# Miniprotein binders against b1l550: the designs that were tried, part 76

Target 1, 279 residues: b1l550
Amino acid sequence: MRLPEELLERARDIHSEAPSHRIKLDRVGSFGLKVPVEFKGFLLLAEADVWVSLPEGRRGVDLSRQVEAIYELSNPPKDPFSLCREAAISLLEKLNYADSSGVSIRFDAPLQDGESLKYYGVEISSIASDEIINKIRVEILGMTACPCTAELIRAYKSSEIAATHTQRSLGILEVSTKAEHPDPDKLASIIERAMSSPLRTYTKRPDEGGLVIRSLSNARLAEDVVREMIHLFLEEFGHLPEDTHILAAVRSMESVHMHDIYAERSFSLDEIRKEISSH
Below, E stands for the ipSAE of ESMFold2; O stands for the ipSAE of OpenDDE; V2 stands for 0.75 times the mean of E and O plus 0.25 times the DockQ between their complexes.

## First folded at step 9 (miniprotein)

Design kv39
Fold by ESMFold2-Fast, scan of step 9:
Structure kv39 (fold): chain B 279 residues (1-279), chain A 83 residues (1-83)
Amino acid sequence: as target 1 above (279 residues)
Amino acid sequence: SMKRVRIEFTFDEENREEVLEFLKRLARELAEKYGLIVLVYVEDGRIRIFVMGDPEAVDKFIEEVLKELEKRGVKYTVRVEEL
């Protein structure tokens, strides 16, 4: 059903009216949009959020213009980095009352794993105001092995490889920068290399045994993994602007506990270099 | 502190693709030179440039874009709108 367009001239323009309370809102937008993106040769269906700031004197946001901004730029599908940046800029053109805009795109990124595929989580954002801030968050599962229990078992019954509990651990790297988005494959690689071992989609029994032995021989606390992630990040991305902000975190789904262990560190590149150099 | 401007160009269809490529390249160079945020896109058969940043820098950007287009000798119409 379609109502006559001439009714638009008689209807109140609700969005441009004064609000009940003169309060600025930081983020108003369309959340949970489905958008096709092209990533590393794959056509993926991603989930997108788009938003703008709303000034204290305006009742509402033109939501249809937000949807236009991202869908016009997503046809044909393009890489999610360009889509985030361009859509965020486009929002400030289409909605001139806003002083900031943002776009966030989430998807599972495929990663070649032998003759199979594995995946990791990606969230890419661009926030536009008088400058553009690019954010990326990468999450990937790996395996950790407890060094404390390993040491205790070694003391109890000596063997070449100490037995200990292993568990899935979720590694997280989030980067906020004025430079272009870091390559998520490199961030995922950093996380996996910091773990006791990576996870596989498919293993034959000999390969599975090898992963377990690797994990046991490379036992790491969640705290160890976070420190190693930071170290590896600085080696790969130390060239980013000094005010680049990073979150490195690990959530270990402890196989011997009813709860998880969590370790994190947030820092700017300037902050962490001063800390490391003072030791 | 920020100035926002939309520039809309109408070109003959035969020149549109070549001019679009030229404008994208020029806009990237000038955006870096003046520290501006720029988006070049096509809508309804017209080439649009959205530019935002420091008012003086935005004005210089617009002047240089128009000057470079005049040198190419292609026929166009232009509309400049401050947002």
Scores: ipSAE 0.488, ipTM 0.844, lowest interface PAE 2.4, mean pLDDT 87

Design kv4
Fold by ESMFold2-Fast, scan of step 9:
Structure kv4 (fold): chain B 279 residues (1-279), chain A 83 residues (1-83)
Amino acid sequence: as target 1 above (279 residues)
Amino acid sequence: SMKRVRIEFTFDEENREEVLEFLLRLARELAEKYGLIVLVYVEDGRIRIFVKGDPEAVDKFIEEVLKELEKRGVKYTVRVEEL
């Protein structure tokens, strides 16, 4: 049963009331919305968060208006970058009290893997205020091989390619920029090229052997992978604005330990160029 | 009491990047001066400025933006929409 709309004229506007405490909130909104997106020819189910800032003098936000904004922009499905940017701008324009707005969209991105597909994680955001800041985080698994154990085994057995332990390692690149979102496939490619070898969805035994040999011949510490990711990132994306902020990280799921190894570096383009040029 | 306005500018392709850089700097300066929320963005090859705040401050912002563009002698078309 739907209540009569006449009741809305007599009901208090709770959201416009003064709160019990005059405290500004940074992000208030609708989180975990399911939205369809079009990504490189694929129709994917994504998860979206939408939010706005709430001033200290206002009790609540109009949540219905937030959901309406992203729903209208997601039908028909469009690319998640345009959806993210347009929804953030729309929220800032529609909600008088907000001094900032944001949208985050998460999905698993398909990547061509021979005749099959593999998937990597993507999270994108757009935050609108006095400027638009675009953020993207890409996570993809690869293989690493331990160079320390490789050298020890080589010395022990005198083989041309030393045996060593291999493990899955998660590579992470996160970019925050005033420019358009970087292409996630290019970020995923950077991560994979920095690893000892990429992982595959499907391999036959001869191809599997080839990947292992490649990994063993290209043994890398987590620290090596992070440095290579940064090097490759600068080659591909060094043209971005100088205040672009990057996080490069690797979490290695060590096959010989009960724990993981983690390495990271965060930097701005301005900062890293000065550091590299000092050597 | 809040006024919301979207300003859309169309410039000749040759001058668009220079004007965008100028408008970004001017908008930031005026936003700080008048306590306004101002967002400058590009959509479909046009420069858009969204501004909101006190009506008098918003009107002053629009006046100063147009005045500064006239000083630069740049040819443009402008559309102003109150939201």
Scores: ipSAE 0.292, ipTM 0.748, lowest interface PAE 4.1, mean pLDDT 86

Design kv40
Fold by ESMFold2-Fast, scan of step 9:
Structure kv40 (fold): chain B 279 residues (1-279), chain A 83 residues (1-83)
Amino acid sequence: as target 1 above (279 residues)
Amino acid sequence: SMKRVRIEFTFDEENREEVLEFLKRLARELAEKYGLIVLVYVEDGRIRIFVLGDPEAVDKFIEEVLKELEKRGVKYTVRVEEL
């Protein structure tokens, strides 16, 4: 149903009115929008959130203008990094009462895996005010093998390769920076290299055996994986601004427990360099 | 503290794509030079530039963009609006 447009001439402009309480809101927006993006040669369906700050004296946000901002910039589909940044800037143009704006875009990123593809999770954000802060979060599954059980089995059997339990572990790297978004494929690679072994979409029996042996020969605690991720991150991305903030984490879905093991570390580049130097 | 300006250009349609790429590169260079946030886009057949930042830096940005377009000898009309 569509009401007559003549009613708009008599209707109050609710959004421009004073609110019941003069309280500033940090984020008001449209969440869960579906947008197409072009990522490294793939056309993907992504999910986007867009928002702006709302001043204490204004009752509401022009939500239609938020949706217009991202949809105009997504046709034709473009890379999600440019879309994220440009949409955040566009919101400040279209909604001049806002002090800040933000856009988040989430999608599953394809990664070449032999003759097939595997997928990892990506969420990127750009927050604009008088500067732009870019954030990226990458999550990818890998395999870990328990070194404690491996050592016990090695002691029991005189074997050079000890048996142990293996499990899926989710590796997480999140980066917040004034520089451009880091390449998510490089972040995914760091996570996989920190694990006992990567996971694959499919394997034949001989390849599967090799992957298991690799994992068993490279047994790692969740704590080991986080430290290795940080080490590898500094090797690849140590050139980022010193105030860049990083979260490194792993969640291990332990095959011998009914619960998960979790390890994490948050730090700025300035903070971690001082910590390493003090040892 | 922040100044917001929309610049709208109308160019002959045959030159639009080449001028758009030129303005995107120029805007990126000047945004970095002056510490500004800039967006270049097309709407209703016109090239628009939105620029945000320090008032003096914004004014220098506008001056430099117009100066570079004059050097290229391109035919255009321009509208500048403070938001």
Scores: ipSAE 0.348, ipTM 0.782, lowest interface PAE 3.5, mean pLDDT 87

Design kv41
Fold by ESMFold2-Fast, scan of step 9:
Structure kv41 (fold): chain B 279 residues (1-279), chain A 83 residues (1-83)
Amino acid sequence: as target 1 above (279 residues)
Amino acid sequence: SYKRVRIEFTFDEENREEVLEFLKRLARELAEKYGLIVLVYVEDGRIRIFVKGDPEAVDKFIEEVLKELEKRGVKYTVRVEEL
């Protein structure tokens, strides 16, 4: 049952009223919306957040207009990059009081893994103000093997294959740029190549043995993985604008400890190139 | 009332980055001067400017942007759409 539209003519417009306190809010919006997206031939269920800035003189945001903006653009489903960018622009255009807008879209991205698929996490954002800033965050699990324990066991046993503990490690690459979103598959590939070995959806014993031997022969500290991720990122994405900001991080779920090891580095392309070239 | 306008410019690609930076600076200056919200972005190799605010201020913004581009002798095509 809908209440009569005539009631809107008599009711106070709460959102347009002065607030109790004249304080600007940076992000006000609808969070956790379910939206379909088309990603590399797959129809996926994604989760979206949409928001706008709210000036100090206005009590509230028109939330229904925000939901309309993203749903209009998501039917039929389209790629999440275009959806993110177009929805952010649309929000800024449609909501007169907003001086900035943003959209984030999260989903699990399929990645071909032999005859099967594996999945990695993707979050993309577009923020519109005086220009558009695009952000992407990719998270994927890989395997690391401890070089310290490997060296001790090698000394003890004098074997050709060093025994050591292995663990799942979560690799993270986050990019903020005025250019188009980087391809998340390439970011995921960078993370996996920086690890001791990638993880698989399934393996049979011979393949599993090969994966383990590979990781043991390529033992890496979390710190090593972060440095390698940065190196590989620069090889693939060094063409991005110099003010592009990157976060590279690894969280290693240490199999011999009750706690995790974490390593990270944030940088701009301009900053990191000067650092590398000075040595 | 409020006015919303989208301006789309097509420039030679050789000059696009230089003109983009110029338009971003000009847009920021005029946005502050006239109390407007202005977004400058690139779509399909074209420079787009979205501006909103007071109708008279929006009209002055558009006039001043076009005048400054004319002064620079930059060749372009322009489309102006009121939203």
Scores: ipSAE 0.475, ipTM 0.835, lowest interface PAE 2.5, mean pLDDT 87

Design kv42 (at its last look DockQ between E and O 0.91; V2 from the best seeds 0.00; counts 0 for: pae E 2.9 > 1.5)
Fold by ESMFold2, look of step 10:
Structure kv42 (fold): chain B 279 residues (1-279), chain A 83 residues (1-83)
Amino acid sequence: as target 1 above (279 residues)
Amino acid sequence: SWKRVRIEFTFDEENREEVLEFLKRLARELAEKYGLIVLVYVEDGRIRIFVKGDPEAVDKFIEEVLKELEKRGVKYTVRVEEL
């Protein structure tokens, strides 16, 4: 059913009115949009959120124009980083009343794993106001091996047992910067290298043995995984602007406990360099 | 009734980062002064400034940006596109 167009002349334009309570809103948008992206030769279905600021004198947002901004740019599919940045700019250009705009794009990034694939989580965003702030969050699973239990078993009088509990751990790096988004594959690599071992889609028995031996040789507390992530991040990305903000975290499902352990550090590059240089 | 303008600058590549930071500061300062909304970004190796607001204020913004670049002695080419 299509309503008569002449009704447009009789209906109030609700969203252009002043609201009853003149309060500015920071984010008003359309969330959960499905958009195609092309990443590293793969065509992926991503989830996107788009938003703009809403001044205190405007009641609502022109929703169709928000959705239009990203969908016009997503066909044909393109690199998600370009899509994200270009859509944020387009939102600010199209919606006169907005003084800021933002776009986030989430997808599972494929990663080669022997003859197979594995995936890690990526969320990128671009926020446009007087300049563009780019954010990227990468999440990837790895294996951690507990050094405390390993030490206890090593000290056990019958030292024929070389063991500790191992578990899946989720590593997280989140970067907010005025520079271009860091390469998600490099962030994922940093997280995996900080763990006791990467996870594999599958292994054959000799390779599985090697993987387990490596994990025992790299037993690490969750706290030290976070510290190693920060160390490796600084080696790779220490050149980013000094006001770049980083969150490094790990959440591990400790196999001998009913609960998870979590460790986290947030910092700017300026802050962490001062901290390290003071020791 | 708002005017929307995109200004695109081409600079020597060796100067681009220094000029970008200068233009970010200048654009924010002038936007506050004239009640404008601005965005400074880089695309295809060029610096772009998007500005929107009252037409007369937008025109003054453009004039002052060019004036300050000339004061700084920066060599550039410029394209102005009304959106």
Scores: ipSAE 0.406, ipTM 0.800, lowest interface PAE 2.9, mean pLDDT 89
Fold by ESMFold2-Fast, scan of step 9:
Structure kv42 (fold): chain B 279 residues (1-279), chain A 83 residues (1-83)
Amino acid sequence: as target 1 above (279 residues)
Amino acid sequence: SWKRVRIEFTFDEENREEVLEFLKRLARELAEKYGLIVLVYVEDGRIRIFVKGDPEAVDKFIEEVLKELEKRGVKYTVRVEEL
């Protein structure tokens, strides 16, 4: 049963009241909303967070307007980049007290893998304040092979392809830019190319053997993978604005350890080019 | 007690990065000067400026933006929409 709307006329407007403490809040909103998106011909169920800034003199935000904004823009489903950007702008326009707004959308992206599909993680954001900042994070698993153990085995047995341990490694590329979101498939490709080999959803024995040999012949430390990801990123996306910020990281789930190995580098395009050219 | 306005610019030439950068800098300066919230972005090849705040301050912002663009001698079409 719905309560009579006339009760709203008699009830206190709590969110417009002064708060107990005059403290600004950076992000207040609706988190974990389920929204449909269209991504490269696929209809996917994504998870969205929407938020606005809240000034020190206001107790609460209008949450219903936030939810209405994103759901109106998601029907019919559209690409997650346009949805993210349009919803962030809409929130800033509709909520007069807000000096910034943001939207984040997360989903698993399908990627063609022979005759099957594999999936990688995507999170995109758009933050509107005095300009729009677009952020994308891509995570995909690959395979790495240890060059240190390979070298020890080669020294011991003098073979062309040395045995070594292999493991799943999670590659991460995160980009924050004033330009459009980079294509996540291209980011995923960069990560996979930086690995010793990509992972497959399904392989038959001959193909599996080939994948292992490829990995062993291309042994890489987590540190090597991060450097290669940065190199490949600069080749593909060096045209982005110089203040674009990137995080490149690898978490290697070491098959010979009870713990993981992690390597990362954060940088701006301007910073990394100066570093490379100084050597 | 507050006013919301969307300004859309179409240039005779394609949107140039230098014009966008100029408008972003100008918008930031005027936002601070007049106590306004201003967003500058590109949509469908056009430069959009969203501004909100005190009505008199919003009007001064619009006047100053147009004045500065005229000083640069660039040709444009402008659409101003109150939300």
Scores: ipSAE 0.534, ipTM 0.842, lowest interface PAE 2.2, mean pLDDT 87
Fold by OpenDDE base, look of step 10:
Formats: sequence, C-alpha cells, structure tokens
Structure kv42 (fold): chain B 279 residues (1-279), chain A 83 residues (1-83)
Amino acid sequence: as target 1 above (279 residues)
Amino acid sequence: SWKRVRIEFTFDEENREEVLEFLKRLARELAEKYGLIVLVYVEDGRIRIFVKGDPEAVDKFIEEVLKELEKRGVKYTVRVEEL
C-alpha cells in the first residue's frame, strides 16, 4: 500500500530538520544488507554495510538512497572490489550533505583444496573522503603445534619428532591502502604458510598422518606465526605504498587451556622497513 | 543550492603518478579554501575529481585546477560533467 503522494507534501522532512543537539556523526547507515557478488567464478550472497557521515545541522540520513545506491550497482552481480569502491563513490556523490562514505562487504571466499573446497573469511571495504582508502581483512584457520611442549617431551623421551599438542589457530591479515585491494587468495596463502600446517576439508588416512607430521616438524608459537606472516607479507606485497597499514594477528584456540592465545602487530610499511633495516 | 561536478582527466602515462599527487594536494587545498567536498581517484587509468558544494565555489575550483595545470605545461584532455 502506497500512501497518497499528497500526504507526503504535508509531512515534514524529519531527516532534513535540525537536530536537538548539533553534533556531527561519523557513520550512519544500513548494516547487514545482502548483496550478490561474483568472486572467482562463484556467485555469492554477501553481507554489506553502507554508511555516510552526517553533518551537525542535519537530523538524519536518507537511508533509502543509501540502499538504492548499492543495489543499483549490484545488478548484474560484479566483483566485490569494484562494487565496494563504486558504491562508496556513489554514496558520496548522491548524498550532498555527506563529506565521507563507506562500504563493507563480507563473505566466505571459496578456496580449492584438492577436489574439495575450503574457505576463508573476507571483508572488503572502501572509504571515500578526499581520497579512497581500500581495506581488506582476511581470516583463515590453520593448525599450530606447540614447540614448548614438544621440547618438554623431547627432554623426557628422546624422539626424532616429539609429540605435542596441536590446535586450530585463526590467522588474520588486515590491509588498508590507497592502492587497489590486495589479492585475498595471496593473503590467505601467506597466513596458511605461516602456520604449522594448513587445514584440510577432506583427508584420507595417509594425508592426515602426513599433515600431523608436518605440523609437529614445524612447531610454531603464535608469536612465530605472526612474525612469519609479516615476513611473507613483505616479500609478496612490499610494492604497496609506504603509508599502507597492516594488522597481522593470530588467535590460537589452544587445546590445553580454556582460553585462547592472541598475538598481533600493527604497522605501516614505512615503519616496519625502518625497523628491519635497523637490525 | 548544491552543484556536483565530475572532472575526468586523461594524461600521458609517463607523468600520471606525479600529476595525480599534484592534483590530490591541489584539490585538497582548494576544497579547504572554498568549503567544498572533493574526492580525487583513478578510474580506468583516468584521473577523476568529484567536487560538490556551492555553485560559485565549484566553478572557481574548476577554473583554478585548470589554470594550475596549464602553468605546469601538462598536456591533458578534460571532460567536465555536472551530476
């Protein structure tokens, strides 16, 4: 049922009114939208957040225009990187009062694992102000083996490969850059290579045994994983602008404790290069 | 009254990065001067400037951007579109 257009002419535009308190808001928008995206040959339903800034003199944001902006760009489905960037720009262009805009798109990215699929979590964002900042966050599970317990067991019972506890660990790489979004598959690969071993969706008995042996032979602390992630990142993505910001983190769901171990480093490319060159 | 304008520049490849950085700085300075909202970005190998605000201020912004590019002797093609 549509209200008669005549009623709309009589109604106050609540959004354009002055607020009771003149305060600027940084982000106002719709969160948890569902948008189709095309990613590496897959059509996926992604979750999207869209927002703009709100000046102190305006009571509310035109939310319908925000939603319209992203859906206009979502049909036909396109890659999430372009969608994110284009939508952020469109929001800034369409909403006169906004001095900044942003879009975030989240989905599980498929990753080939032999004849099966595994996945990693990805969040792609673009923020438009005076410039466009592109952000990507990749999260993928791997396996870590504890070197400390391995050393204790080795000391107790001499073995070439010491038994140790293993756990699932979540590796995180978040990159913010004025350049194009980094390739999320490459980021996921860096995280997996930094861990003791990757996870597998499907294992046959010989493969499972080999996976565990690999993990035991490559035992790593959460700290080791983060440092390795940074090292591998610099090798692959060292060409990004120097003001590119990175968060490298690991959350290890340690199997011998009820709590998780967490390690992180936040840095710019300029900062970390200076740090490494000083040693 | 709000005016919204997209400016698209096509530059020769050799100086695109330098010109981009120049335009980013210039656009920011002019936006602050005239109280405008500006976005500078690259799309399909072309530099785009989106600017919005007071119509007279937007016109002055465009004039000054073009004038500064001429002073630098940069060869470019420009398309101006009012949105």
Scores: ipSAE 0.681, ipTM 0.895, lowest interface PAE 0.6, mean pLDDT 92
ESMFold2 (binder alone), look of step 10: mean pLDDT 84; pTM 0.829

Design kv43
Fold by ESMFold2-Fast, scan of step 9:
Structure kv43 (fold): chain B 279 residues (1-279), chain A 83 residues (1-83)
Amino acid sequence: as target 1 above (279 residues)
Amino acid sequence: SRERVRIEFTFDEENREEVLEFLKRLARELAEKYGLIVLVYVEDGRIRIFVKGDPEAVDKFIEEVLKELEKRGVKYTVRVEEL
């Protein structure tokens, strides 16, 4: 049922009224919106959150205008980076009371894996205030092998390749920058190269054996993986603005323990360069 | 509306990065001074400044930005659009 439009003339504008308490809210918006995006030739279903700041003197946000803004920009589907940035700018420009706006888009990104595909997690955001800050978080599973147990078994059996426990490890790279979003495929590649080996969607026994041998020959602690991720990140993205902030982390689902091992480092490019140069 | 204005700058070639950094700093200072919401961003090789707030403060912001660019002898094309 649709109510008569004439009722709008008689109804109070609730959102523009003063609130019960004069408290500013940092993020008010529509969360969990389903939007189509085009990513590297794939049409994907993504999930989006859109928000703006709400000043202490205004009761509510016009939520319908937020939804309209992102859907207008998502038809036809476009790359999630342009959608994220354009929607954040549009929200700040169209909602006169807002002093900041943001858009977050998350999806599973396809990555070529032989004749099949594997997927990794991507969350991107653009936040508009006095300038645009772009954020990206990439999560991908890889394999690690324990060097400590490998060394012990090597000593015990006098073997060139020691048996050791292997486990799935989740690698995480987050980047916050005033430049354009880094390519998530490159971030995923950095994570996989830092691991003992990547994981596969499909493997026949000879190829599976090779993957295990690769992992065993490249045994790494979670701490080793984080340091290697940082090293590889600096090689690929060291030219980003010096105030770019990075989080590098690994969560290793240890096969010999009831608990996980976690290692992380947060830093700005300026900070890490000074640290590395101080030998 | 003078309450919401987009300013688009096109700079010929050289020193674009230096000019962008200068405009970001200036915009931040003026936004704080005049109580304005100001966004500086780049799109298609052009520097855009969106400003909103009190119309008189917006006018002062635009005036001071253009004055400072003139002092620096920067060559540019500017377009000002009310939103």
Scores: ipSAE 0.424, ipTM 0.804, lowest interface PAE 2.7, mean pLDDT 87

Design kv44
Fold by ESMFold2-Fast, scan of step 9:
Structure kv44 (fold): chain B 279 residues (1-279), chain A 83 residues (1-83)
Amino acid sequence: as target 1 above (279 residues)
Amino acid sequence: SIKRVRIEFTFDEENREEVLEFLKRLARELAEKYGLIVLVYVEDGRIRIFVKGDPEAVDKFIEEVLKELEKRGVKYTVRVEEL
């Protein structure tokens, strides 16, 4: 049973009231919304968060306008980059009290893997204030092989192909820029090329053997993978604005330990170029 | 009350990048001066400015932006839409 609309005229406008404490909130919004997106020919189910800033003198936000903004723009489904940017702008325009707005969209992206598909994680954000900042995070699994144990086994019993432990490693690239979002497939490719070998959805025995041998012949520390990811990123995306900020990281799920190994580096393009050119 | 306006400019392609940087700087200065929220962005090759705040301040913002563009002798077409 629906309550009469006339009650809205009698009820206090709670959200417009002064709060108990005059404290500004940075992000207030609707989180975990399900939205369809079109990504490279695929219709995917994505999860979206939408938010705005709330000034210290206002008790609450109008959540219905936030949901309206993203749903209006998501029908028909469109690419997640345009949806993210357009929704962030729309939120700032629709909510009078907001100084900033933002939208994040998360989904698993398909990537061609021989005759099948494999998937990697994507999170795209746009934040609108006095400028638009676009952010993208890509996570994909690969394989690493330990060079330290390889050297110990070689010393113990000489062999052409060094025996060592291999493990799944998660590679992470995150980019914040005033330019358009980088292509996530290219970011995923950078991560995979930095690893000892990529992972496959399925393999036949000869192909599986080849991947293992490739990994063993290309043993890399987590630290090596991060440095290689940065190098490859600069080759592909060095044209982005100098104030573009990047996070490169690897989490190696060590097969011989109860814990993981983690390596990361955050930097701006201006910062890293000066560092690489110095002696 | 809060007034919300979207301003859309079309410039010759040859000077769009120069004008965009100029408008971004001007918008930041005027936003601080008048206590406005201002966003400058590009959409479909056109420069858009979204501005919101006190109605009198918004009107002064629009007037000063147009005056500064005329001072620079820039050729443009403009659409002003109240939201």
Scores: ipSAE 0.453, ipTM 0.823, lowest interface PAE 2.8, mean pLDDT 87

